# VH-VL binders against UPF0166 protein aq_448: the designs that were tried, part 10

Target 1, 96 residues: UPF0166 protein aq_448, of Aquifex aeolicus (o66756)
Amino acid sequence: MKEVLMRIYSSKEENLEDYINKLFEGGIRGAVVLQGIAGFGKGREFHSEEIEVLSYELPVVIEVVEDREKLLNFLKENRETFKNCYITFERVKVWE

## First folded at step 1 (VH-VL)

Design o26 (framework fv_ofatumumab)
Fold by ESMFold2-Fast, scan of step 1:
Structure o26 (fold): chain C 96 residues (1-96), chain A 124 residues (1-124), chain B 107 residues (1-107)
Amino acid sequence: as target 1 above (96 residues)
Amino acid sequence: EVQLVESGGGLVQPGRSLRLSCAASGFTFGDYAMHWVRQAPGKGLEWVSTISWNSGSIGYADSVKGRFTISRDNAKKSLYLQMNSLRAEDTALYYCARTYEITFGGSYRAFDIWGQGTTVTVSS
Amino acid sequence: EIVLTQSPATLSLSPGERATLSCRASQSVSSYLAWYQQKPGQAPRLLIYDASNRATGIPARFSGSGSGTDFTLTISSLEPEDFAVYYCQQYSSYPLTFGQGTRLEIK
């Protein structure tokens, strides 16, 4: 399996447009952005989008399915852009 | 009471090694990212190293990379800094600090709790 | 790395006066900016996080403002205990960086 699911985790919403633009410029033609609606980190503070009077920093997740080597080269070329992101790779099988 | 207490500092000759410790109390140590920040005499603050709650994410300042190793023991509620190949420019007061971890790695807030520091003097 | 420039380097004022301290970033840090107070012989103390939020226990006379590259710490009416060195710090990107500090001294 050469295709992987790459997840880019970030708490910095204002950087989202820059992340997406870099992915597009890098020749990656598909990315899905997921916004966390509830969760807690290792500080154990529960964050919820249901609380309208409070502003919380909820995680943003960008999911990409692409060739592993293409993604590794992309990340090397854009090291500074993604240096504060937590990035995971999972092997996936694309139904063709 | 939430506390961080550093120890292990001292006078050491250039090229030698020293190991700093930071003991945490009053909070769930394993839920927080931990950091070392140093301050040279009469100078400002300089970030040295970071370790996430599970040791899965570790970072170092370029000035110490390859010489210093950060580690933690959550069962003992302790943070460590192994300093090898010490140089005169490493002379500083070394602070232990914690950061609220927003997500699972790489996402930190401000340093809300600091220790009082331990002094490292590197001279011949 | 992101460089934080604080101005002025030294600010000489009297108790009761308003203090305004500046911190400028070489590139955008959004709102991921904190302010610390350090008194001689003491560890830094967190005053403001996320540019404008007061840390627990910090007096209302301290306030922070700004976003992107231009940040301000304001002390509305100086008390004797406020004379200290103030540092800004960004946590937008690694390496984490601090400003060089502003020394607030008694005139």
Scores: ipSAE 0.000, ipTM 0.571, lowest interface PAE 15.0, mean pLDDT 81

Design s01 (framework fv_disitamab)
Fold by ESMFold2-Fast, scan of step 1:
Structure s01 (fold): chain C 96 residues (1-96), chain A 123 residues (1-123), chain B 105 residues (1-105)
Amino acid sequence: as target 1 above (96 residues)
Amino acid sequence: EVQLVQSGAEVKKPGATVKISCKVSGYTFTDYYIHWVQQAPGKGLEWMGRINPNSGGTYYNQKFKDKATITADKSTDTAYMELSSLRSEDTAVYFCARDLYDFWSGYEPFDYWGQGTLVTVSS
Amino acid sequence: DIQMTQSPSSVSASVGDRVTITCKASQGISSWVAWYQQKPGKAPKLLIYAASSLQSGVPSRFSGSGSGTDFTLTISSLQPEDFATYYCQQANSFTFGGGTKVEIK
């Protein structure tokens, strides 16, 4: 009954497939991957064109809306997979 | 226990139509896609198409688009595959398999399969 | 259209041998590859998904590896019950490889 928005932040796309597969195996019914250049807005210490060319190193965010207890149990069972991710939770209300 | 149970073997004449069933149990029918796969005698596996049982939405391999019609009946938890204008080249074992329907997920394994239905087309 | 090229088409090996089967995609598919085992007269059985994830109940002698276009299924120590045909599948659009028949004596 208590749904939350979980965001999984990762700096590398190389691990993205493992994250998605674990969410799927854990019975999570939906996940959205967002990719952007928000991180480069702060770190424009380098040449802009070179930053644009290295888009494969852009941060990714996986968003999941699911029951809070289900997500906590999922994360506990998959600690090793997600240990290097920054993970946040927000309370949400689903339209019904 | 998850099971996909298919209808029995069929022998048909050229030009006939055949309809194969795949009855599911042990899970919520509308939560999973049902795929159909053809295997000609002594040959490999070839994907034919799939249905979303919740919406009735279908997606076909272009090779089978004019040959196969896939449907689902939510009241009986049964998916169907109909083959029209049968030719000898349609002689094959046909399998159904499930795949998690999840609009947000891109990963789709075929984790449970039906036992297969042999369709023989002979004069 | 993504093509999956599987090799070899057949292999004969002894019990205890390491067997490797390869699958090449005509374009990059990340890790979206599954491997299936099919015994004569039976439906296929899922062994590996996401290129390297072992399906529950599958013996640990089976392993998968690869990403992008090149994928490998390995059986580390072949057993008599491993007589079967093995198929790779591109999991995003469902194209199967041609199959590899493993004969064990």
Scores: ipSAE 0.000, ipTM 0.560, lowest interface PAE 16.7, mean pLDDT 81

Design s02 (framework fv_disitamab)
Fold by ESMFold2-Fast, scan of step 1:
Structure s02 (fold): chain C 96 residues (1-96), chain A 122 residues (1-122), chain B 105 residues (1-105)
Amino acid sequence: as target 1 above (96 residues)
Amino acid sequence: EVQLVQSGAEVKKPGATVKISCKVSGYTFTGYYIHWVQQAPGKGLEWMGRINPDSGGTYYNQKFKDKATITADKSTDTAYMELSSLRSEDTAVYFCAREGYYDSSGYLFDYWGQGTLVTVSS
Amino acid sequence: DIQMTQSPSSVSASVGDRVTITCKASQGISSYVAWYQQKPGKAPKLLIYAASSLQSGVPSRFSGSGSGTDFTLTISSLQPEDFATYYCQQYDSWTFGGGTKVEIK
C-alpha cells in the first residue's frame, strides 16, 4: 500500500558493502545499486563560497522499494550506519 | 466527501485510561496513514505517532511511546488512540489527521478530525 | 530531533496589512515544510506545502517561501477571515513550530 522508493546516495569510497549488508539483515526485500554516468566530489559538504573539486568519482545510488513505515523503522535502528548518507524518499505504485 | 470524525470530550481522573476514536469516510481507509497530534491548552501542536491501517504497524514519537497506543479497526474504518496512566499534563485536545501524498512533495496532513478534548482532573 | 522555531508568537494587524511569519529549522530540511491555519475551536487546515506550493482552494494572498532552514509565510493583504493561529511543520519527521496568533485590530 504505502510503498516508497528510497535512494541512498554514496560515493564509491564509502562503505557501500556495509549499507547493503544492513539492508539485507533488516529484512528489506531487495536493493539495487546504480552507478552515475559522471560525477565528482570531495566527500564532504562544502560552503557554497569555497567549493573545491579534488577527485573524479562516479556517484553511487542504492534504490529500495519497500513499505514506508518499514524503511523508517529500519533507518532509525541503523542510524550510525547511514548517518553520512544523503537519503531521499518518493512514493511509488507497485504493480501488483 | 472525505471526513474524519472523532469521539466526544472525556473527563477522567488521574491514573485512568482513555480511548479516543477517529472514524473515516469518503476514501479507502487502508490506503492512507493516520497520525495523532496533541495540543495542550493554549499551546501548539505536537506529533504523537502514526498507524498504517492496512498492516496495523505503528510509529511513535519517543516522548509518547509509553503513554499512547494507536490501533485501527478495518471492519469499522476507525483508528483509535489510547492514553494510559493519565496525569494532569495529559489534558489536551487530540487530533487525528490523514497523511496524503503529493508526488515528490511528500506526505502532508491534508484532512483532520475535529479534535477530542481530554480533561484530567481530580 | 528537528526543532522548528516560529516567530513572532503573536501579531496584531489591520485588514489590508501584509503579515509575515517566519520559521527556522534546527537542521536542513530541504523544502519539506507545510503551513497550517487554525481557527479557535477548529482543526488545523493545510495552506502551503513543499515550502511554496499553494493547496487547492486556498486564496492566492497566501504564499510561502524558503529552503534549507529558513521559511516564511506571507499574507499579502490581510482579510477578516484570516484571524487565526498559523503553524509551520517540517514533514520529514513531523515537528511543528510554536505557532503565531494573528489578531485583527
Scores: ipSAE 0.000, ipTM 0.558, lowest interface PAE 16.7, mean pLDDT 80

Design s03 (framework fv_disitamab)
Fold by ESMFold2-Fast, scan of step 1:
Structure s03 (fold): chain C 96 residues (1-96), chain A 122 residues (1-122), chain B 105 residues (1-105)
Amino acid sequence: as target 1 above (96 residues)
Amino acid sequence: EVQLVQSGAEVKKPGATVKISCKVSGGTFSSYAIHWVQQAPGKGLEWMGRIIPIFGTAYYNQKFKDKATITADKSTDTAYMELSSLRSEDTAVYFCARDEGYSSGWDYFDYWGQGTLVTVSS
Amino acid sequence: DIQMTQSPSSVSASVGDRVTITCKASQSISSWVAWYQQKPGKAPKLLIYDASSLESGVPSRFSGSGSGTDFTLTISSLQPEDFATYYCQQYNSYTFGGGTKVEIK
């Protein structure tokens, strides 16, 4: 099967534990969380690191490498959990 | 066997709205993207947009964002494309096609509908 | 915004001839190219995906090659049923080439 890098984009860190727990329960091999320090989206809404009040709303990206069909079925079965996330796929080559 | 079956040809007057359907059978509907492609008479293929039924949100080619509305009904495994404020230049064959991605730039089209001719004339 | 430039726009060839069609992407797209065949009055049909992978049921006379920005579809020995228009597509963000009409003499 084809391996892909899936990125789950979320604007809110407080949901991370739920996302990670679902990926673990779904038998996904691994996930890495990256936190953005600045960015803007489709509406050109700007987000930046603000220590005093907005730090937990910085862009968060969860990266997963797994078989494409397995990830599609996982997302289908967990649609409610991930429905507000922007999700992208990218082909990757896994070093084994 | 996966099949995409589209609704029949339509003839409309300028200013009208038309809604065409694409029924998916023989495979999983919800997790595969359904794309719409326009082909004007004697011209090539142009991508219009797509929907992933599990999310319900459509993504559009900027050229078509004010013309087309793409929706899906998971209960009937059917995707729809509505064209508003029809003009003569909207006369074309419209195809639906399936891929398997969650992003608009992911994969090729493995199955196609037969096409729906929309003719706009006064 | 990725542009796909396809050439030639048309070609006339005899049965048994080798036909070559090219596509050039405006930026690197790895191997994310598909080729489709469209016969008059019909929907397009997938021939090649991932630049060089032959779709199941497609005759072996069809082959694809290329990576990065330059891609080629080859028909090694043209048959009467190959009368059609051929399109390349990049699927990083969906754009098609302008098409190549192949006419069989």
Scores: ipSAE 0.005, ipTM 0.582, lowest interface PAE 12.1, mean pLDDT 81

Design s04 (framework fv_disitamab)
Fold by ESMFold2-Fast, scan of step 1:
Structure s04 (fold): chain C 96 residues (1-96), chain A 123 residues (1-123), chain B 105 residues (1-105)
Amino acid sequence: as target 1 above (96 residues)
Amino acid sequence: EVQLVQSGAEVKKPGATVKISCKVSGGTFSSYAIHWVQQAPGKGLEWMGRIIPIFGTAYYNQKFKDKATITADKSTDTAYMELSSLRSEDTAVYFCARGSDYGDYYYYGMDVWGQGTLVTVSS
Amino acid sequence: DIQMTQSPSSVSASVGDRVTITCKASQGISSYVAWYQQKPGKAPKLLIYAASTLQSGVPSRFSGSGSGTDFTLTISSLQPEDFATYYCQQFDSYTFGGGTKVEIK
């Protein structure tokens, strides 16, 4: 298995529950959700906890470590669910 | 320690519905899946489905998707399984069990089990 | 869904014997396998997860091995309390094996 770190970038308001459920149903070993305090993503709108009265959307990142081919197949099978997400991959070493 | 406590034995007539409860105490309810397992008399274990309480969404073994409905109530830390249109073939012990869903716990297995609930369907 | 073929369906053994139980998955499941022990009238007890990791409190005479499609549970020196039925389960789609009853010879 060639392990990669996949990050799925989305706003909290963009179906986080559905993303997590799809990852679980797809047999992905685990996912961690990190919530940003400021940033912008696809769509390029700035969001910040300090200006939350002016912006109610905070970025979230779902991190997954899994076999690269398994993740690519998962994303292909779930194209519609993740079509509006910005997704990145990077190689990682997992302590054995 | 974490315990799963199930409701008591039920005797039902064919065509009836039964709802079994599984109360989680001593640990985190929403951080683990609650699984349901059927064991017919003298037979092996068969996985029926699971629920992730935080989302309320159940995932089923296709064999049971038209028979069983799995739900969770976060306010009472209780999961439920309802069986509809009971037949004599549904006579079995039903177990609930806690399993891990996230991170490196996905493969953990079901580490805490309820005591089982016997459902008898007879006419 | 992934099928788990467990063998043998039963085995007669004596205290002190080495007992080996196998499970074969119909497709690759890495190490997503758990093993359970069930005594009559009781709920199953988790023995091993991730194919080879002992659950806390489980005696060291129990061991698991395998990856991919072929998995084995071994009891190195059977004790009186080990006469029970054993099940494997894969954690990709949660299918159990058919079970192996370990009986007194």
Scores: ipSAE 0.000, ipTM 0.573, lowest interface PAE 16.1, mean pLDDT 80

Design s05 (framework fv_disitamab)
Fold by ESMFold2-Fast, scan of step 1:
Structure s05 (fold): chain C 96 residues (1-96), chain A 122 residues (1-122), chain B 105 residues (1-105)
Amino acid sequence: as target 1 above (96 residues)
Amino acid sequence: EVQLVQSGAEVKKPGATVKISCKVSGYTFTSYYIHWVQQAPGKGLEWMGRINPSGGSTYYNQKFKDKATITADKSTDTAYMELSSLRSEDTAVYFCARDSEYTVYGDYFDYWGQGTLVTVSS
Amino acid sequence: DIQMTQSPSSVSASVGDRVTITCKASQDISSWVAWYQQKPGKAPKLLIYAASSLQSGVPSRFSGSGSGTDFTLTISSLQPEDFATYYCQQYYSFTFGGGTKVEIK
């Protein structure tokens, strides 16, 4: 398997559940949601959070490690769902 | 010295199956993916699919998913591709090829087998 | 899926000529392009990977360039052994260009 780390960047809390459900329905083996605790960008307003508290208003990143071709097909089949997301890929080596 | 050696030419009748082998040497078989590529007579190259010999996981070009089955035998360092329900349009040279080293720029095909001609005729 | 449009389909050239072959991807493919040489009756041979990196053992007269959607393979001074068919490939999802036959003039 040629694993890649795919990161889906979202600032829209209302879409998070739909993104996760699509990944699950698409047979992706796993997805992890990471909560930002500080950041700025849109509007240049600084946002921060207590280290122990989850807040969906702060940047959210969904991380997936999966076969590259499988992810490409998944995104093609779910183009409409992810059309407003910023998505990046990084090649990773899984310890085997 | 890296080598991929394929089985010899085959002549088959329509409806038959054929299994092509690709025996590797000169490197660790389980560390590199093996791809299969079809080339019809006088035509270009078309990717068919690949296998990870370590776990046996496969990924196919959707055009070939119902035609080709790719497998690997770790005990003999050999990858296989089986073609089912042969038709005249399956007449082609079939190549196996090694995926490049696992890097950010990897996935190009750095070493190729010599090719196996499969002819489908009555 | 990603289409690779390769041009020209054939070119007639003489020894010593500069030959240029172009590939256009239907979408941004970064630098995930390889170039292969195939002689009649033989397997393809890797020449260039990552759009511009020369494979070890390949003569320096071969070079690749480009990023995004437009890619070029150049042979700076054609030699007799270079008469062959050349293929580009995007290796994000493995599509080949249609090939360019370099023929003796």
Scores: ipSAE 0.000, ipTM 0.596, lowest interface PAE 13.7, mean pLDDT 83

Design s06 (framework fv_disitamab)
Fold by ESMFold2-Fast, scan of step 1:
Structure s06 (fold): chain C 96 residues (1-96), chain A 123 residues (1-123), chain B 105 residues (1-105)
Amino acid sequence: as target 1 above (96 residues)
Amino acid sequence: EVQLVQSGAEVKKPGATVKISCKVSGYTFTDYYIHWVQQAPGKGLEWMGRINPNSGDTYYNQKFKDKATITADKSTDTAYMELSSLRSEDTAVYFCAREVTYDWGSGTYFDYWGQGTLVTVSS
Amino acid sequence: DIQMTQSPSSVSASVGDRVTITCKASQGISSYVAWYQQKPGKAPKLLIYDASSLESGVPSRFSGSGSGTDFTLTISSLQPEDFATYYCQQSYTYTFGGGTKVEIK
């Protein structure tokens, strides 16, 4: 199987709706959004684990499991939308 | 024993259509994607596109999307590639190849290849 | 999209020589590179996958290395059956390098 887990990292919660809308429009079957409690991104902006409540400034992670080639094509078609995101891929096995 | 066996050489006139077959044996046809690769005389390899034989889903190199049509027939364990509106520039050996995924975290590569089909386009 | 630049385009070598072929990606591709061998009139044969993993049945004199953008295929002691053209390939969108012909000196 050619399924991969794609993680889209963004430091801006305000962009989340646009990312989700693009994934939906691109025919991606599902996405999960996680809120980070501490971290840093490409700009090396680090947010302390000492923050007692979740902040909209903490990293947002969108996780998608989909066919690798479909995701690469999706990202190619939507380069401008995701240009400021840190994106990773790892192969996964989906239980069927 | 895994084998991909392609149809024989073809000679076509400009403007014609050609359909090349790739019959597989020795494994479950629907479990592996099949890719097609072009090699012009004396030149290197160029990826054209692929098919998921189970679903019929295809994906093409932008360069070949208006030239090639890839299909699969589950009943005969055969993948096909059709080239339309042939020009002399389409003269090449065309290979089918099976996609493999070795391990989690690995890339995708071509482990078994057909022997190649020479298509010559000449008047 | 992702360009794969292979060098040299040809190399003349003798049996027993160490041959090194390089491949440079236009952008980072992690370790997702394969190396193929093609003999005249034959289909390509997979030698190395994931930059450094040896395909089953391939002699140990073949090795691959590299990550990111720079990749190398090495043949430690060239044998007569190794005279062929070699291609690198990145696995994101299946771009091949231009090929390196290893020919008899």
Scores: ipSAE 0.000, ipTM 0.604, lowest interface PAE 14.3, mean pLDDT 83

Design s07 (framework fv_disitamab)
Fold by ESMFold2-Fast, scan of step 1:
Structure s07 (fold): chain C 96 residues (1-96), chain A 123 residues (1-123), chain B 105 residues (1-105)
Amino acid sequence: as target 1 above (96 residues)
Amino acid sequence: EVQLVQSGAEVKKPGATVKISCKVSGGTFSSYAIHWVQQAPGKGLEWMGRIIPIFGTAYYNQKFKDKATITADKSTDTAYMELSSLRSEDTAVYFCARETYVDSSGYSAFDIWGQGTLVTVSS
Amino acid sequence: DIQMTQSPSSVSASVGDRVTITCKASQGISSWVAWYQQKPGKAPKLLIYAASSLQSGVPSRFSGSGSGTDFTLTISSLQPEDFATYYCQQYDSYTFGGGTKVEIK
């Protein structure tokens, strides 16, 4: 079993469009974008869509399920694009 | 049930511009790719380009990058494809298609297609 | 860009025949292949995705196989409603094959 779930964490202010374009160009089968409604990180300041008049600081998560080696090679080839992202991997069972 | 409904047939003179619409009804518009496909009379399918409305950037087949402009209007759930400087060889049926996940394993395909729009370029 | 070479361009067949259509990709595409059926005057209809997975509502006489560069669509017992043009497509850069017209013998 080779499939992993990769999550790419980025702020809404990052170039989300470039991340998705690189994933598409890299032949990744699919990606889902999730938008956070509240969160905090470095600096510990709380940001929320309900609290902010303009919500450009809310976190975005891109989820990808793909072969592990393919994702590792993709990330190595696109280091500069994803350098400011926090990226995690989790083994998953794909139900077919 | 999700439907893609395209604008009606167009007859244009050489040199004109035409803009075709593709309205998504009954489902999500912003987060799925909308593709455009050309089919010349008696010929096969040729991919022209796509847009994911939430990102707003269109990607093109190199053959069409100077001919077609693909846009999306999220307020009306409508994608557009504009053809400029029309020539007789642009006569074709143009289809829009939505790329969505077809099962829980994450595979995608053009599951939902518009009915097609015939563009005829003649003088 | 990945080229998809589809063969044959046309085939004449009778009801009950087994029909086989092939597509070759110019480079490896794993299982990222879909097959579509198009009847005259109509939009294409998805038959097969992921090279071998049957779309919901499509009759079981349709099947897909292959991985890497060589892919096949098979109709095990042709029915009158199956006379149509069939197209393969790869997902990586959305290239279609040239199409195969299945016509009455």
Scores: ipSAE 0.000, ipTM 0.583, lowest interface PAE 14.6, mean pLDDT 80

Design s08 (framework fv_disitamab)
Fold by ESMFold2-Fast, scan of step 1:
Structure s08 (fold): chain C 96 residues (1-96), chain A 124 residues (1-124), chain B 105 residues (1-105)
Amino acid sequence: as target 1 above (96 residues)
Amino acid sequence: EVQLVQSGAEVKKPGATVKISCKVSGYTFTGYYIHWVQQAPGKGLEWMGRINPNSGGTYYNQKFKDKATITADKSTDTAYMELSSLRSEDTAVYFCARGYEVTFDSGSYGMDVWGQGTLVTVSS
Amino acid sequence: DIQMTQSPSSVSASVGDRVTITCKASQDISSYVAWYQQKPGKAPKLLIYAASSLQSGVPSRFSGSGSGTDFTLTISSLQPEDFATYYCQQYNSWTFGGGTKVEIK
C-alpha cells in the first residue's frame, strides 16, 4: 500500500547518468530505464526533420517502485537534478 | 581476493599538489564506484567524493569540490585522487573504498572493501 | 545535506557487556544506513548495511536496527577485539556520524 510507481520522463538530450547516479546515491532499491520509440508530450513533437534526428527527441522513462514517502524525500533532496523532468506517481501492489 | 592497494605516505610543502593512487584487484574495476574518504589526525571520517570507473563520472562533497580531483584509469585498474594547493589543514589519512555496484541490480549498499590508507603530511 | 548525530561520543565497557550506539538522521533516510568499525591505525570495516543486514563474515553479536531517522548498533556481548571506534553512515549524501569510541572500563 505504501509502494508507488514513479516514472521520470526525460529526453535523450538530458544526462541520463546524472539521474541514475542520484537514484543510486539516494538509496533507491532499483530503477529501470525504458527508451521510447515514438511519442510526444508537453512542448515536444513526435518527429523533427529526418529519421536520424529521432534519437534527440524520443523520451526516456526511468521507472522506480519504492515507498512513497522515501521517494518524496528523495525528490526534495534532489530538486535541482530533476527540475526539467516530468514525474508521475501511481499506486501499485507489489507481489512478494 | 578483492583488494584495494594505495600508494605510500607523502610529505609535501604548502602550495604543492599530491596524487594518491588506489589499485584494485580481484574484481571488475568498472563494476563498482570508488569513494574517497578523509580522516584528519584524531578526527572522524569525512566523505570526499566518488567516481564511476566505467563512465569517469564524478560526484564531490561540496567542501572538497575545488580541492580534490578524482580520476580512474581503466587500463591499469587504478583510481586516483589529486589534492591541489595543499595547506596544513589537508594533513590527513586518505582512504579509497569500493562502493555499491554501478548497475541497478546491485545488492551492495555500503563500502565493503577499503584501501589501507595514505598519510599526507603538509608541513613547511 | 543530511546530518548524522551519533551518541554517545565514547562509552566505557567491560568484556561481556551489551553496548548500544545510536545514530539520528536530520531527515528520513528509510533504512539506508551502514555501520563501520575502525581500529587504531587501520581502515574502517563494514559491519552492517541497510540498517539491519549483517555483512558477510561479521560476528552475529553485532546487530543493527531502526528506520526513518533513528538507528541503533548493538553489540550483544562485547569481546576484547571489539574495542574500537564505530561510525554510522547514510547513503543519500554519504554523511558519516561523529563516531563512538568503545573503551575498556
Scores: ipSAE 0.000, ipTM 0.568, lowest interface PAE 15.7, mean pLDDT 79

Design s09 (framework fv_disitamab)
Fold by ESMFold2-Fast, scan of step 1:
Structure s09 (fold): chain C 96 residues (1-96), chain A 122 residues (1-122), chain B 105 residues (1-105)
Amino acid sequence: as target 1 above (96 residues)
Amino acid sequence: EVQLVQSGAEVKKPGATVKISCKVSGYTFTDYYIHWVQQAPGKGLEWMGRINPSSGGTYYNQKFKDKATITADKSTDTAYMELSSLRSEDTAVYFCARGTYIFSGSYWFDPWGQGTLVTVSS
Amino acid sequence: DIQMTQSPSSVSASVGDRVTITCKASQGISSWVAWYQQKPGKAPKLLIYAASSLQSGVPSRFSGSGSGTDFTLTISSLQPEDFATYYCQQFNSYTFGGGTKVEIK
């Protein structure tokens, strides 16, 4: 299985449109943007009331499913654009 | 006990640069935004910008974009704000404050640092 | 960005009085308002978040209400330690209101 799910963790302040344009220009198959609406950390502060309102400043996650080698080459070519992003990879199986 | 401790007061000449630190303890530094707020003498609070210490990503109030640079050092659990080309109108108390958990949907500030007075005088 | 208009700018009140402070947002912000207390020479302290939720450790005489564009902080029975300036804040771009100075006479 060559496919991976890459998640790019970013704020909208970090030029979300530039990230999406780079992915498009790099020939990436597709990308989806998800916005966080609630969460908690090690302190276990859960903010359920916050679900009522969505803000453009909420954290976003860009999810991409693509061939692993293609994504590694893409990130290499675009180091400066994504330097402040936290990026994770998970193996996935793509149903044809 | 969650604490934000800021560096001490500074007196600078016009045109100088100043760098204020905000050292955090009692929680995971990379899980929460750090915000910076300006309060001019006898005036109200004005938000300057924030940093995600995990990514180093910053967002600024447009008014302060060319004045302030916010950074974070994960190895020392310290956020910084640098003010450049100081002018008399930059004389103010500067506060750091902890935002909400970075993956939550809302932001208010708790706790706050004690504040750092920056005086710009010739 | 969303502007917060706070009123009054100052209020003079006696111990035991009921004090109300209002904030108006230029756009609907649901319940996403926080209130802070700042005593002279000190950092602000969070009192109320999400318009009406009392922060842990804050006395029950403080309460918040409102939704949409109109928000109120109420101190039901003013105490000497409540001498301070109070600020509202909306969460989207962190805009603060102009502040209300509460003076106890």
Scores: ipSAE 0.000, ipTM 0.589, lowest interface PAE 13.9, mean pLDDT 81

